VH-VL binders against Eukaryotic translation initiation factor 3 subunit M (eif3m). Designs and how they scored, part 12

Target 1, 160 residues: Eukaryotic translation initiation factor 3 subunit M (eif3m), of Schizosaccharomyces pombe (q09722r188to347)
Amino acid sequence: DDEQSFAFLLEAVKMDNSTADEAVRELVQRAVNSPKYFFFDDIVTLPPVQQLEQSTLQLLGILSGGMTDDYVSWVAENHAHCQHQKFDEDAIARKMKLLTIASLATQAPNNTLSYGDVAKSLKIDENEVELWIIDVIRAGLVEGRMSQLTKTLSIHRSSY

## First folded at step 21 (VH-VL)

Design v4 (from u5 with light chain N93S)
Fold by ESMFold2, last read:
Structure v4 (fold): chain C 160 residues (1-160), chain A 117 residues (1-117), chain B 109 residues (1-109)
Amino acid sequence: as target 1 above (160 residues)
Amino acid sequence: EVQLVESGGGLVKPGGSLRLSCAASGFTFDVYGMHWVRQAPGKGLEWVARITYSGGSTYYLDSVKGRFTISRDNSKNTLYLQMNSLRAEDTALYYCARGYWGYFDSWGQGTLVTVSS
Amino acid sequence: QIVLTQSPATLSLSPGERATMSCTASQSVSSDYLHWYQQKPGKAPKLWIYDASSLESGVPSRFSGSGSGTDYTLTISSLQPEDFATYYCQQYSEWPIYTFGQGTKLEIK
């Protein structure tokens, strides 16, 4: 079971900071590529993870608290590193866009996030924004109500 | 609204070259990884190549590596496949496909490549 | 690399019947990376089921997907005439490559 194998690997690395380097690298690779894993604070703080390459630690830092433009700048200088580490550049880019929406939602004044602000931050057409918001809600990062009439997301909860 | 339109297929002799194009519209092109997937007549689907959203990284099916080159021009919303040293086994309908989390959520109509003496 | 084997190669049934087809992987595949496509003759494939069990928009509720590990199934509870097509499974557990099964042709008996 791949899902059970990831969960066991994560728990093993959490419980034993002398875990073999190959297992730690596999954990990181599976986490950054996964369409279902979004909370990188839990990984970046692990002592064995902190021993990995500087480029990997930079990526984990961006995933923990950065925005999509931080990733776009990083990956432009790190294509070879991604190839060597087997990081899926497109999956990570999509993950960063979802995390960026979640960050915008957390900071939104009056719990209201405009579609225009999302479109600017993601560099997409505004008519695509609702599809991305559906994805961020499906990922469990935000709860809220969309309004096409006002072109806003009214935020009930943001967990990022 | 999403449209992917392939072109550039045709008849070519073994050892020849051909360049396929895929014109994309109805979505923000430079957000998506793009792919070529082929289907030999009467056969199943086979992934051929991919290129990342920026064009920074490319990956290929082993049997086409070194002969095929995937590229994109994000200013023209266009995906390309340069095919060199073509073989009879490359005969197929070639689809342009849009990547999404490890599956293909949009496909073109395909363009037929026939490699025959 | 991971090989996906679909069974049966051809499934001949009548409208109203239940259809079940399988996709077996040569090694474990995450359900997050196992997907199904429908293809009719002369047409491009369409995404049908993603993440093993989630129906794409517009797919009728008579379709379902299930499975984990090496064994996945697509089921149609009561066949309609428009359901006769070829179905392909696809996986992406082995970055950077994508793998398709060889297809199950569902045809009218």
Scores: ipSAE 0.883, ipTM 0.941, lowest interface PAE 0.5, mean pLDDT 93
Fold by OpenDDE, last read:
Parts: structure tokens; C-alpha cells; sequence
Structure v4 (fold): chain C 160 residues (1-160), chain A 117 residues (1-117), chain B 109 residues (1-109)
């Protein structure tokens, strides 16, 4: 299936520094568009990937440790690049918001992340924050418990 | 509560033009990609057009390329569909829909476009 | 580009019965990009099942989705009166295009 295909492609790129450009581009496209792939350190460090265009490398860098605003700024200047590379701007935007929450969770003092901080970082209404937290939990990026009373997320684990 | 309210539909002759609007509320509009999906009377669903959250990119069904233009005004929480050179086969109920990954999680009630001589 | 074909076109059943409908893709579609909608007459479609097998919030547990590759299925274990509607599958495997199946109308016998 497609999941196995992706896994095989990733392993191929990892094992062979001379992997064809087309295969590397397919890997990156599938990874950035995927609703399930979030750990881009596994990709950005690969020698074949490092041969790609700077614009793509910038995106992968953002996906590896950046925040939502970084992507917003990047995509504003890279619409044509996204279309040429078949990058899904909306999917990546959603991915970045989830990764942003994960990043905030990792940095949260006392393992407590406020809804307010999430809302500000994502530039969304605070009333929408729980929906995003549910998604970041479903994505396996964060383990924690939401409190509507305190408007906070108690972090048990953050993988980003 | 997420709300999408379409307007602008009506009766037009072949070759005519219409501009549809979709007013969004209950969510942060400029965070979501938006779509138009149409349904001919008694028929199935057909994706028509997409615009990314920022409005920076647009995509279309082949049969409407060059005739339809999707746009958005994030300051007004409004999605638009400019339809030119309308054909009889464009007759349909036009839904605006909110994109979420690869599917549509919210829909309006639609606005009817009838193209007839 | 990818064509989804649903079968049967019409499914006539009685409350309490099991309903099974299929969605066949012209080429392989990832389960992450195969979704189902429910639509009742005069109403907008509603997201019903996403990622092939995940129920949208509010969808009863009698609904289920399964499948992989080119073949996907929506099943209702025991039909309730409110389940009679048209169901559409939808895919997004090839950026940037979305396509729908032609729908299966589930009607009361």
C-alpha cells in the first residue's frame, strides 16, 4: 500500500546517497503533504535531500523546528514553488500549526500550556484551540490532558 | 458554531455571468483552505475550485478553467466564485466548503445556479 | 484523474438490516485520502467517515468504514430510519484535485 511504499522510499533514500533526484523529490512531496508525517529531521539531514533547491530546504527546515509564522512568511514568497513541486500549501499550514503546538508544549513551563498562548501563536480564536489540541494529540505529537476550566493543557509528553 | 452561507445564485442565459459569495463565521477564516463544490439537480457532487488559506494559490476543475475564478477576502470572511461564459451543464447547487486535510468538514446550504435559454 | 465508482447505485433495505456499499478507485488510493459523506434530500452533505475508517464526531457506532488500495466499503450494522440517505465517497490522492464517487442511495424498502 501507499504507506509501505513511502516507508520503502524513505529507507531507500537513507541507504543510498546516490538516490535519483526524482525519488528524493517524491519522498519530500509525500512527506510534506502527508497528514501523518511530522518528523522531518529524518528527511532534512539526508544527503540526497540536501541537494534540493534552497526553497525546499528552507521549507524542510521550518518543518523541522520552525513555527507557524515562519511558514506563513515562507509560503508567501513560494507559491509558484509549491505549485511546481506539488506541495499542498493548506496541508503544510495545518501541519505547521500542529507542530507549533507541539513545540509550545515542549517549552511550556511546569508542563502547562495555556490555550491563550496557543491561540496567539496560531493566530486563531481561543475557542478553537481545543480542536487543534485534539488534532495534535491524535497526531501523536503530544500527550496531555485538557482542562476547560483552567484553559490549559497539562503536558505528559511532547515529541517535538 | 461554524457557518457558511452562500448567495448570488440565480437564473442566467448561456454565456452569462454570475458571482457567488460565501459568508463564513464561527471560525478563523484565514486559516482554512476553501472550496466550491457543485451538485447538478438529481446528480452527485463535483469539486469545482479551491483556494488556499492565504489566497495565494487557486485550483480548478478542468471544465471550468478559464471561465471560473475563485477568490477570497479574508478581511470580510468571504469566499467568491466568479462564473463567466456559463453553460447549461454548469446548472447546479453550489456549495462552499471548508477544507480540512484532504476532505471537507463543513458545508453551506448552497446557492442555486440555473443556466437556461 | 482518479475515478471513484460506487456500488450499488441504489440500495433498498429495511430498518434493522445490514447495509454494505462499496467505493472502487480506478487506481490505488491511500486510506488517508478516502472519505465518506452522508447527504439527505434538500440538505448539504455531511462528513461522515474520514481516513477510510474514522467516524466523524456524532456519527453512530453502527457505521464503519474499511478498505485499502482500490477497494473501500461503508457498512451500517443495523439500519435506523435516519440512516436512509445518499452516501458519497471522496478521494484526494493526487494533488490538487478532489473527486467524488457518483453516490449510493440508501432507500427504505
Amino acid sequence: as target 1 above (160 residues)
Amino acid sequence: EVQLVESGGGLVKPGGSLRLSCAASGFTFDVYGMHWVRQAPGKGLEWVARITYSGGSTYYLDSVKGRFTISRDNSKNTLYLQMNSLRAEDTALYYCARGYWGYFDSWGQGTLVTVSS
Amino acid sequence: QIVLTQSPATLSLSPGERATMSCTASQSVSSDYLHWYQQKPGKAPKLWIYDASSLESGVPSRFSGSGSGTDYTLTISSLQPEDFATYYCQQYSEWPIYTFGQGTKLEIK
Scores: ipSAE 0.944, ipTM 0.966, lowest interface PAE 0.4, mean pLDDT 96
Fold by ESMFold2, last read:
Structure v4 (fold): chain C 160 residues (1-160), chain A 117 residues (1-117), chain B 109 residues (1-109)
Amino acid sequence: as target 1 above (160 residues)
Amino acid sequence: EVQLVESGGGLVKPGGSLRLSCAASGFTFDVYGMHWVRQAPGKGLEWVARITYSGGSTYYLDSVKGRFTISRDNSKNTLYLQMNSLRAEDTALYYCARGYWGYFDSWGQGTLVTVSS
Amino acid sequence: QIVLTQSPATLSLSPGERATMSCTASQSVSSDYLHWYQQKPGKAPKLWIYDASSLESGVPSRFSGSGSGTDYTLTISSLQPEDFATYYCQQYSEWPIYTFGQGTKLEIK
C-alpha cells in the first residue's frame, strides 16, 4: 500500500500542476527519506516542486546530480530546515553515499572501481567498502562483481 | 566486528542524575545515526533518543524530553545519554543501538539504571 | 502515534512445530519500515527480519516474514530449540520516532 500510495501521488503531481502544496511536500518528503527511491530527476523537474523553498530545491539538486560532500556541506547549514520538513538527515546521508558510489561506477575507467577510491570518497575504512557495494547492488544502481583479491568492483552495468 | 559497550548505569534516587556512555568500535562511527533504546524489567522495548551521524540533530521520546540529553563525541567514538530529573518509570536496561535506514542493526548488551527512593 | 499490537502475547509450542505470530499496526505502515527482532533472556535484541520479509545475515531460512499495510507476520517453518525467544516488531513510518510492538514470547510447551 505505501508503494502504491507513493506511485499514485507521484503520478497525480505529474498530471496536474494545480496539485495542492501539501501533497507536493508529502511527495518530496517521502522520496527524500525513502530507502528505495534514488532517481530524483523525475521529481526535481515537476513545476509544483519548483515552487518549494530554496533549501529544498538545493537538496533535490544534490540528490539529482551531486556527491556526498555536497550534502554534508548543505546539511551542516540546514538542520532546522530538515527538522521542519521532516527530512531524515541520516537516511539522506546514506542515500547520498550510495548515489556517490553509483556515480563513481558510471565514470570508472575500464569499468573497474577500486575500493580505495570508494573509501576515500565516502570517508570510510576500506574494509567496510564491500558492505556499501552490496547495498548499491541491492538498490539496483549497479551490477558488477566484487574481488577481494584485487580490491575492485568490476562493473557490468550502471543504472545511474 | 561491530561492538557497542554501554557503561554508567547504577542505582539513583528520584530526581537524581546519571550519565551513560557507549563505546563504539569496529566501524566508522560518524557515518551512523545512534540511538538509546530501553527495556523496563519484564517489559518490552522502548525507543528513547537519537542523534544524527554528525551530532547536528537530536530527537527524544516525549516522556524524556527536557530531562535527557543525547550527545556524541565522534573523535572518541562515544555516544552519551545525560539523564536528569530521574523518575521511577525510567528504571530500565538502556541499550546503545546503531541506526541503519529505519532499523537497529547492532546493539550493545545494555547498562542497568535503577531509580528507587 | 502508530501502535503495534503483537498476537499472541505468548505462543507455547514444541520443537518441530510451525510457529506463526502477527504484528498489527493501528494505521498503514510501509513494508520498508517494518522490522523484526529476536531477544533471548538476558541478551540484547538482534535484528532478525528487515523490510518485512528480508532475513538478516545468519538468520536460518526456516524464518520468513510477510505482510503489508496494517498486517504483518513472522513464521518459523519447523521450530528448533534455539528459536524459543521473544520477538518484537518495529516500525519507522513516523519520522523521527521508532515504535515497537509489545512482543510475542515463543516458549517451549
Scores: ipSAE 0.882, ipTM 0.939, lowest interface PAE 0.5, mean pLDDT 93
Fold by OpenDDE, last read:
Structure v4 (fold): chain C 160 residues (1-160), chain A 117 residues (1-117), chain B 109 residues (1-109)
Amino acid sequence: as target 1 above (160 residues)
Amino acid sequence: EVQLVESGGGLVKPGGSLRLSCAASGFTFDVYGMHWVRQAPGKGLEWVARITYSGGSTYYLDSVKGRFTISRDNSKNTLYLQMNSLRAEDTALYYCARGYWGYFDSWGQGTLVTVSS
Amino acid sequence: QIVLTQSPATLSLSPGERATMSCTASQSVSSDYLHWYQQKPGKAPKLWIYDASSLESGVPSRFSGSGSGTDYTLTISSLQPEDFATYYCQQYSEWPIYTFGQGTKLEIK
């Protein structure tokens, strides 16, 4: 299936530093557009990937440790690049918001993430935060318990 | 509550123009990609156009390229579809739809566009 | 580019019966990019099943989705009166285009 295909492609790129440019680009495209791929540290450090355009490397860097605002700034200057590389700007934007929440969760000192902080970081209404947290949990990026009473997420695990 | 309300539909002659609007509320508008999807009377659904959350990129069904323009005003929480050089086959109920991971999780009730001599 | 073909075009059944409808893609589509909508006459479509098999919030458990590759299926284990509607499959596996199947009309026998 497609998931296996992606996995094989990723392994191929990992195993062969001389992987064809087209295969590397396909890997990156599929990864950034995927609704379930979030671990870009596995990709950004690969030698064949490092041969790609600086704009793409910047994006992968943002996906590996950046925040939503980093992507917003990047994409504002890279619309043409996204179209040329067939990068889904909306998918990546959503991905970055989920990764941002995961990052915030990781940084939460008391393993407690306030909805307010999430809302501020994502630039959304606080009443939408739970929907995004659900998506983060579904994505496997964070494990935790939501409290509507306290408007906080109790973090059990964060993978980003 | 997520709400999408289309307007601007009507009867036009072939070659005419219409501008559709979609007023969004109940969510942070500038976070979502938006779409127009149409449905001819008694027919199925057809994706027409999309615009990214920032408005930086637009994409179209081949048959409407060069004739339709999708745009958005995030300050007004409004999506638009400028339709020029309208054809009979463009007759349809036009839905505003919110994009989410490659599907549409919210829809308006649609606005009817009828192109007829 | 990817064409989705749904079958049958019309499915006539009675309440309590099992309903099965198919969505066939002209080329392989990831389950992450295959979705279903329910539409009742005079109403807008509603997201019903996403990612091939995940039920949208509010969708009864009698609904299920399955499939992979080019073949996907929506099943209703025991039809209820409110289930009679038209169902559309939709894919987004080839950026940036979205396509729908032509729909299966589930009507009362």
Scores: ipSAE 0.944, ipTM 0.966, lowest interface PAE 0.4, mean pLDDT 96

Design v4 (from u5 with light chain N93S)
Fold by OpenDDE, last read:
Structure v4 (fold): chain C 160 residues (1-160), chain A 117 residues (1-117), chain B 109 residues (1-109)
Amino acid sequence: as target 1 above (160 residues)
Amino acid sequence: EVQLVESGGGLVKPGGSLRLSCAASGFTFDVYGMHWVRQAPGKGLEWVARITYSGGSTYYLDSVKGRFTISRDNSKNTLYLQMNSLRAEDTALYYCARGYWGYFDSWGQGTLVTVSS
Amino acid sequence: QIVLTQSPATLSLSPGERATMSCTASQSVSSDYLHWYQQKPGKAPKLWIYDASSLESGVPSRFSGSGSGTDYTLTISSLQPEDFATYYCQQYSEWPIYTFGQGTKLEIK
């Protein structure tokens, strides 16, 4: 299946520093567009990936440790690049918002993340925050308990 | 509650033009990619056009390229579809739809476009 | 570019019966990019099943989705009166294009 195909491709790129450019680009495209792939540290450090264009490397860097605003700024200047590389701007935007929440969760004092902070960081209505938290949990990026009463997320685990 | 309300449909002659609008509410509009999907009378669904959340990129069904233009005004929470050089085969109910990970999780009730001489 | 073909075009069944309909893709489609919608006459489509097998919120558990590669299936274990509608499959495997199947009309016998 496609998941196995991606895994094989990733392994191939990891094992062979001389992997063909087309294969590397396919790996990156599939990774950034995927609704299920979130761990870009495994990709950004690969020697064949480091041979790609600076714009792509910037994106991968953002996906590896950046925040939503970093992507917003990047994509504003890279629409043509996204189209040429077949990068899904909407998919990446959603991915970045989830990763942003995960990042906030990791940094949250007393393992408590306020809905207000999430809303502010994502630039969304606070009433929408729970929907995003559910997606972050579904993605396996965060484990925690939501409280509508306190408008907070109690963090048990965060991966980003 | 998420709401999408289409307007602007009507009767137009072949070669004519029409501009559709979709008013969005109940969610942060500029966070979602938006789409137009149409359905000819008694027929199935057909994706027509897409615009990214920022409006920076647009994509179209091949048969409407060069004739239709999708746009959005995030300050007004409104999606648009400018349709030029309309053809009989463009006759359809046009739905506004919200994009989410490659599918459409919210739809309007549609606005009818009839192209006939 | 990817064509989805649904079968049968029309499925006539009675309440309580099991319903099975298929969606076949012209080339392999990831389950992450195969989805189903329910549409009743005079109404807009509703997302019903996403990622091939995940039920949208509010969808009864009698519905299920399965499949991989080029072959996907929607199943209703025991039909209820409210289930009679047209069902569409949809894919998004080749950026940036979306395509739908032609639909299966589930009607009461």
Scores: ipSAE 0.943, ipTM 0.966, lowest interface PAE 0.4, mean pLDDT 96
Fold by ESMFold2, last read:
Structure v4 (fold): chain C 160 residues (1-160), chain A 117 residues (1-117), chain B 109 residues (1-109)
Amino acid sequence: as target 1 above (160 residues)
Amino acid sequence: EVQLVESGGGLVKPGGSLRLSCAASGFTFDVYGMHWVRQAPGKGLEWVARITYSGGSTYYLDSVKGRFTISRDNSKNTLYLQMNSLRAEDTALYYCARGYWGYFDSWGQGTLVTVSS
Amino acid sequence: QIVLTQSPATLSLSPGERATMSCTASQSVSSDYLHWYQQKPGKAPKLWIYDASSLESGVPSRFSGSGSGTDYTLTISSLQPEDFATYYCQQYSEWPIYTFGQGTKLEIK
């Protein structure tokens, strides 16, 4: 099924720098749209991927090390590119918000991330923050415990 | 609590036009892609159109492309569907739906559009 | 274009019975993009199962989803009267379009 197909594509592109252009594009399109793929360093560094369009490489760079505002700026100039490449703009926006929380968690002093900081960074209402943190934890990006009383996430582990 | 409230449905003659609205509340509206999904009386669900979180991209069911226009006003937390050149086959209950990864996690109550002579 | 075919069109069962319904795709669909909705008469659909097998919050544990590729199932281990509804599968493996099956109506006899 698609998990098996995606893993096969990824391994094929890793092992063969001459992999057909359509397979490389399919790999990238599946990775950026997937609700379950988050580690783009593994894709950005592949030689066949480095031959793709500059707009695609910019997006992969943002997914690898940027924040949600970087994506918002990029997509505003790249709606047509997303349409042509079949990139799901909403799915990528959500992925970027989850990756942004993971980045904040990695840098949080005393392993404590405030809901206020998350809300400001994502530009959402603070009362929505716990729903996003649940998603980050379910994605396997962060392990921790939420406290509605202190409005914080206590971080046990961050993978990003 | 997420709420989506559709309005603007009614009876219209073939070839006519109608504009649907969906008022959103209980969530940050401009974070989500939004959709219209319809259901003809006694029939199944049919996706009609989507618009991205910013409004920057729109996509349509082939049979409505060129006749329907989806839009949004993020300052008013409102989704719209402008329906032109209406046909009897467009008769349906039209739902506003919130997109989440690839499914619809919240739905309105629907607004009925009837296209009949 | 992927077509989703649900069967049977109607299931008539008694409380306590095991219900099984299928969703068959005309070509392979990622389980990450195969979802199920419950709709009761006069009500909007509700997300029920996402990613083929994950239960939405508030869905009773008697429900389960399974499958991959072209064949997916929704199972109710012990049918309750409140489970009377129509169930739809939906896919999103073909960006940007969404496709629903035509539904299975579950009737309590």
Scores: ipSAE 0.878, ipTM 0.938, lowest interface PAE 0.5, mean pLDDT 93
Fold by OpenDDE, fold request of step 22:
Structure v4 (fold): chain C 160 residues (1-160), chain A 117 residues (1-117), chain B 109 residues (1-109)
Amino acid sequence: as target 1 above (160 residues)
Amino acid sequence: EVQLVESGGGLVKPGGSLRLSCAASGFTFDVYGMHWVRQAPGKGLEWVARITYSGGSTYYLDSVKGRFTISRDNSKNTLYLQMNSLRAEDTALYYCARGYWGYFDSWGQGTLVTVSS
Amino acid sequence: QIVLTQSPATLSLSPGERATMSCTASQSVSSDYLHWYQQKPGKAPKLWIYDASSLESGVPSRFSGSGSGTDYTLTISSLQPEDFATYYCQQYSEWPIYTFGQGTKLEIK
């Protein structure tokens, strides 16, 4: 299936530093557009990927450790690049918001993340925060317990 | 509660123009990609156009390229569809829909566009 | 361009019966990009099943989705009166285009 296909492609790029440019580009496109792929350190460090154009490397860098605002700034200057590379701007935006929450969770003092901080970072209404937290949990990026009373997320585990 | 309310539909002659609007509420509008999906009377669903959350990119069904223009005003929480050079086959109920990954999680009730001589 | 074909076009069943409908793609579609909608007469479509097999919030557990590659299925284990509607499959495997199947109308016998 497609998941296996992606896995094979990723392994091929990992194993061969001389992987064809088209294969590398397909890997990157599928990864950035995927609703399930979130760990871009596995991609950005690959020698064949490092041969791609600066705009793509910038995006991968943002996906590897940046925040939502970094992507917002990047995409504002790279719409043509996204269209040419077949990058889904909306999918990446959603991905970045989930990764942003994961990042906030990792850095949260006392393993407690406030809904207010999430809302501020994502530039959304605080009443929408729980929906995004659910998505972060579903994505496997964070494990935790939500409290509507305290408007906080108690972090048990965070990946990012 | 998420709400999408379409307006602007009506009767128009072939070759005419209409501008549809979709008023969004109950969510942060500028965080979501938005779409127009149409349904001809008694027929199925057909994706027509999308605009990214920022409005920076737009995409269209081949049959409407060059005739339809999707746009948005995030300050007004409104989505638009400018339809020019309308054809009989454009007759349909036009839904605005909110994008979520690769599907549509919220829909309006639609506005009817009838193209007839 | 990926074409989705749903079968049958019309399915006539009675309450309590099992319903099965198919969605066949002209080429392989990832389960992450295959979804189902329910639409009742005079109403807008509602997201029903996403990612081929995940039920949207509020959808009864008697509904299920399965499949991979080119073949996907929506199943209702025991039909309830409120389940009679038209069901559409939808895919997004080829950026940036979305396509729908032509729909299966589930009507009461």
Scores: ipSAE 0.944, ipTM 0.966, lowest interface PAE 0.4, mean pLDDT 96
Fold by ESMFold2, fold request of step 22:
Structure v4 (fold): chain C 160 residues (1-160), chain A 117 residues (1-117), chain B 109 residues (1-109)
Amino acid sequence: as target 1 above (160 residues)
Amino acid sequence: EVQLVESGGGLVKPGGSLRLSCAASGFTFDVYGMHWVRQAPGKGLEWVARITYSGGSTYYLDSVKGRFTISRDNSKNTLYLQMNSLRAEDTALYYCARGYWGYFDSWGQGTLVTVSS
Amino acid sequence: QIVLTQSPATLSLSPGERATMSCTASQSVSSDYLHWYQQKPGKAPKLWIYDASSLESGVPSRFSGSGSGTDYTLTISSLQPEDFATYYCQQYSEWPIYTFGQGTKLEIK
């Protein structure tokens, strides 16, 4: 099935450093576009992946440790690369916003992330922040409790 | 409350042009990819075009490529569809739709385009 | 290009009955990219089920979606009068394009 197909592909590339270029590109394309895949350290460290184009490696670096503004700057100069590689620019933008929230949560003082800080980082209206927090929690990137009274997320656990 | 309001539909002769607009409100517009989806009278849904959140990339149904141009003005929270060289088969109700992960989570009520001699 | 075929084209049932309709893809599609919409006459479509089986907010629990690969289903356990509508499946396994099935019209008998 689809989940086993991706997991099989990832495992095959991990076990064989001479994996065909087409399979490596398929792995990357499926990972960056997937609404369910968020942990790019596992991909950037693979030797066959390190042989891909510089623009692709830059994107994987941003997904591994960057923030949403890094992606916005990168994609502005890489629309043709995304079209050639079949990277979904909107899906990756959304993934980067979720990963940015997870990064902010990991660094939040006293395990408390303000809605104001999220809204500023994502460049969204503060009244939309709870929808994004729900998505981050559903993605399994953070665990915490929202408070409309204080407009904060109390972080219990962060996986990112 | 997310609202998408289409306008600009009407009656046009084959070979003519129309410009559709979609006014967006109730959400941060420049965060979302936007789409046009059409429905011919009594028929099903057909995706027509998309534009990325920034406007940097556009994609089209093959039968409209070269004739239709999707665009957006993020400062006005507005999506557009410029429709040139219109054909009878382009007759449809045209919906503005908001993209989310690969589906359309919000829709307008549509604007009717009729292409007839 | 992936073609989605919905069956039956028309399903005529009474309130209280169980409805089942299918969406068959010409090649395998990811359940992460298979979705359902409800459309009532004169109204815009509404997202109903996403990721094959997840109910959109406000969708009654009598609805369910299932499937994988090429075969997906939408089921309504006990039909209510408000459920009579046309249902469309949609896929996005073929970046950058979106495709819909032709619809199943669920009508009152």
Scores: ipSAE 0.879, ipTM 0.937, lowest interface PAE 0.5, mean pLDDT 93

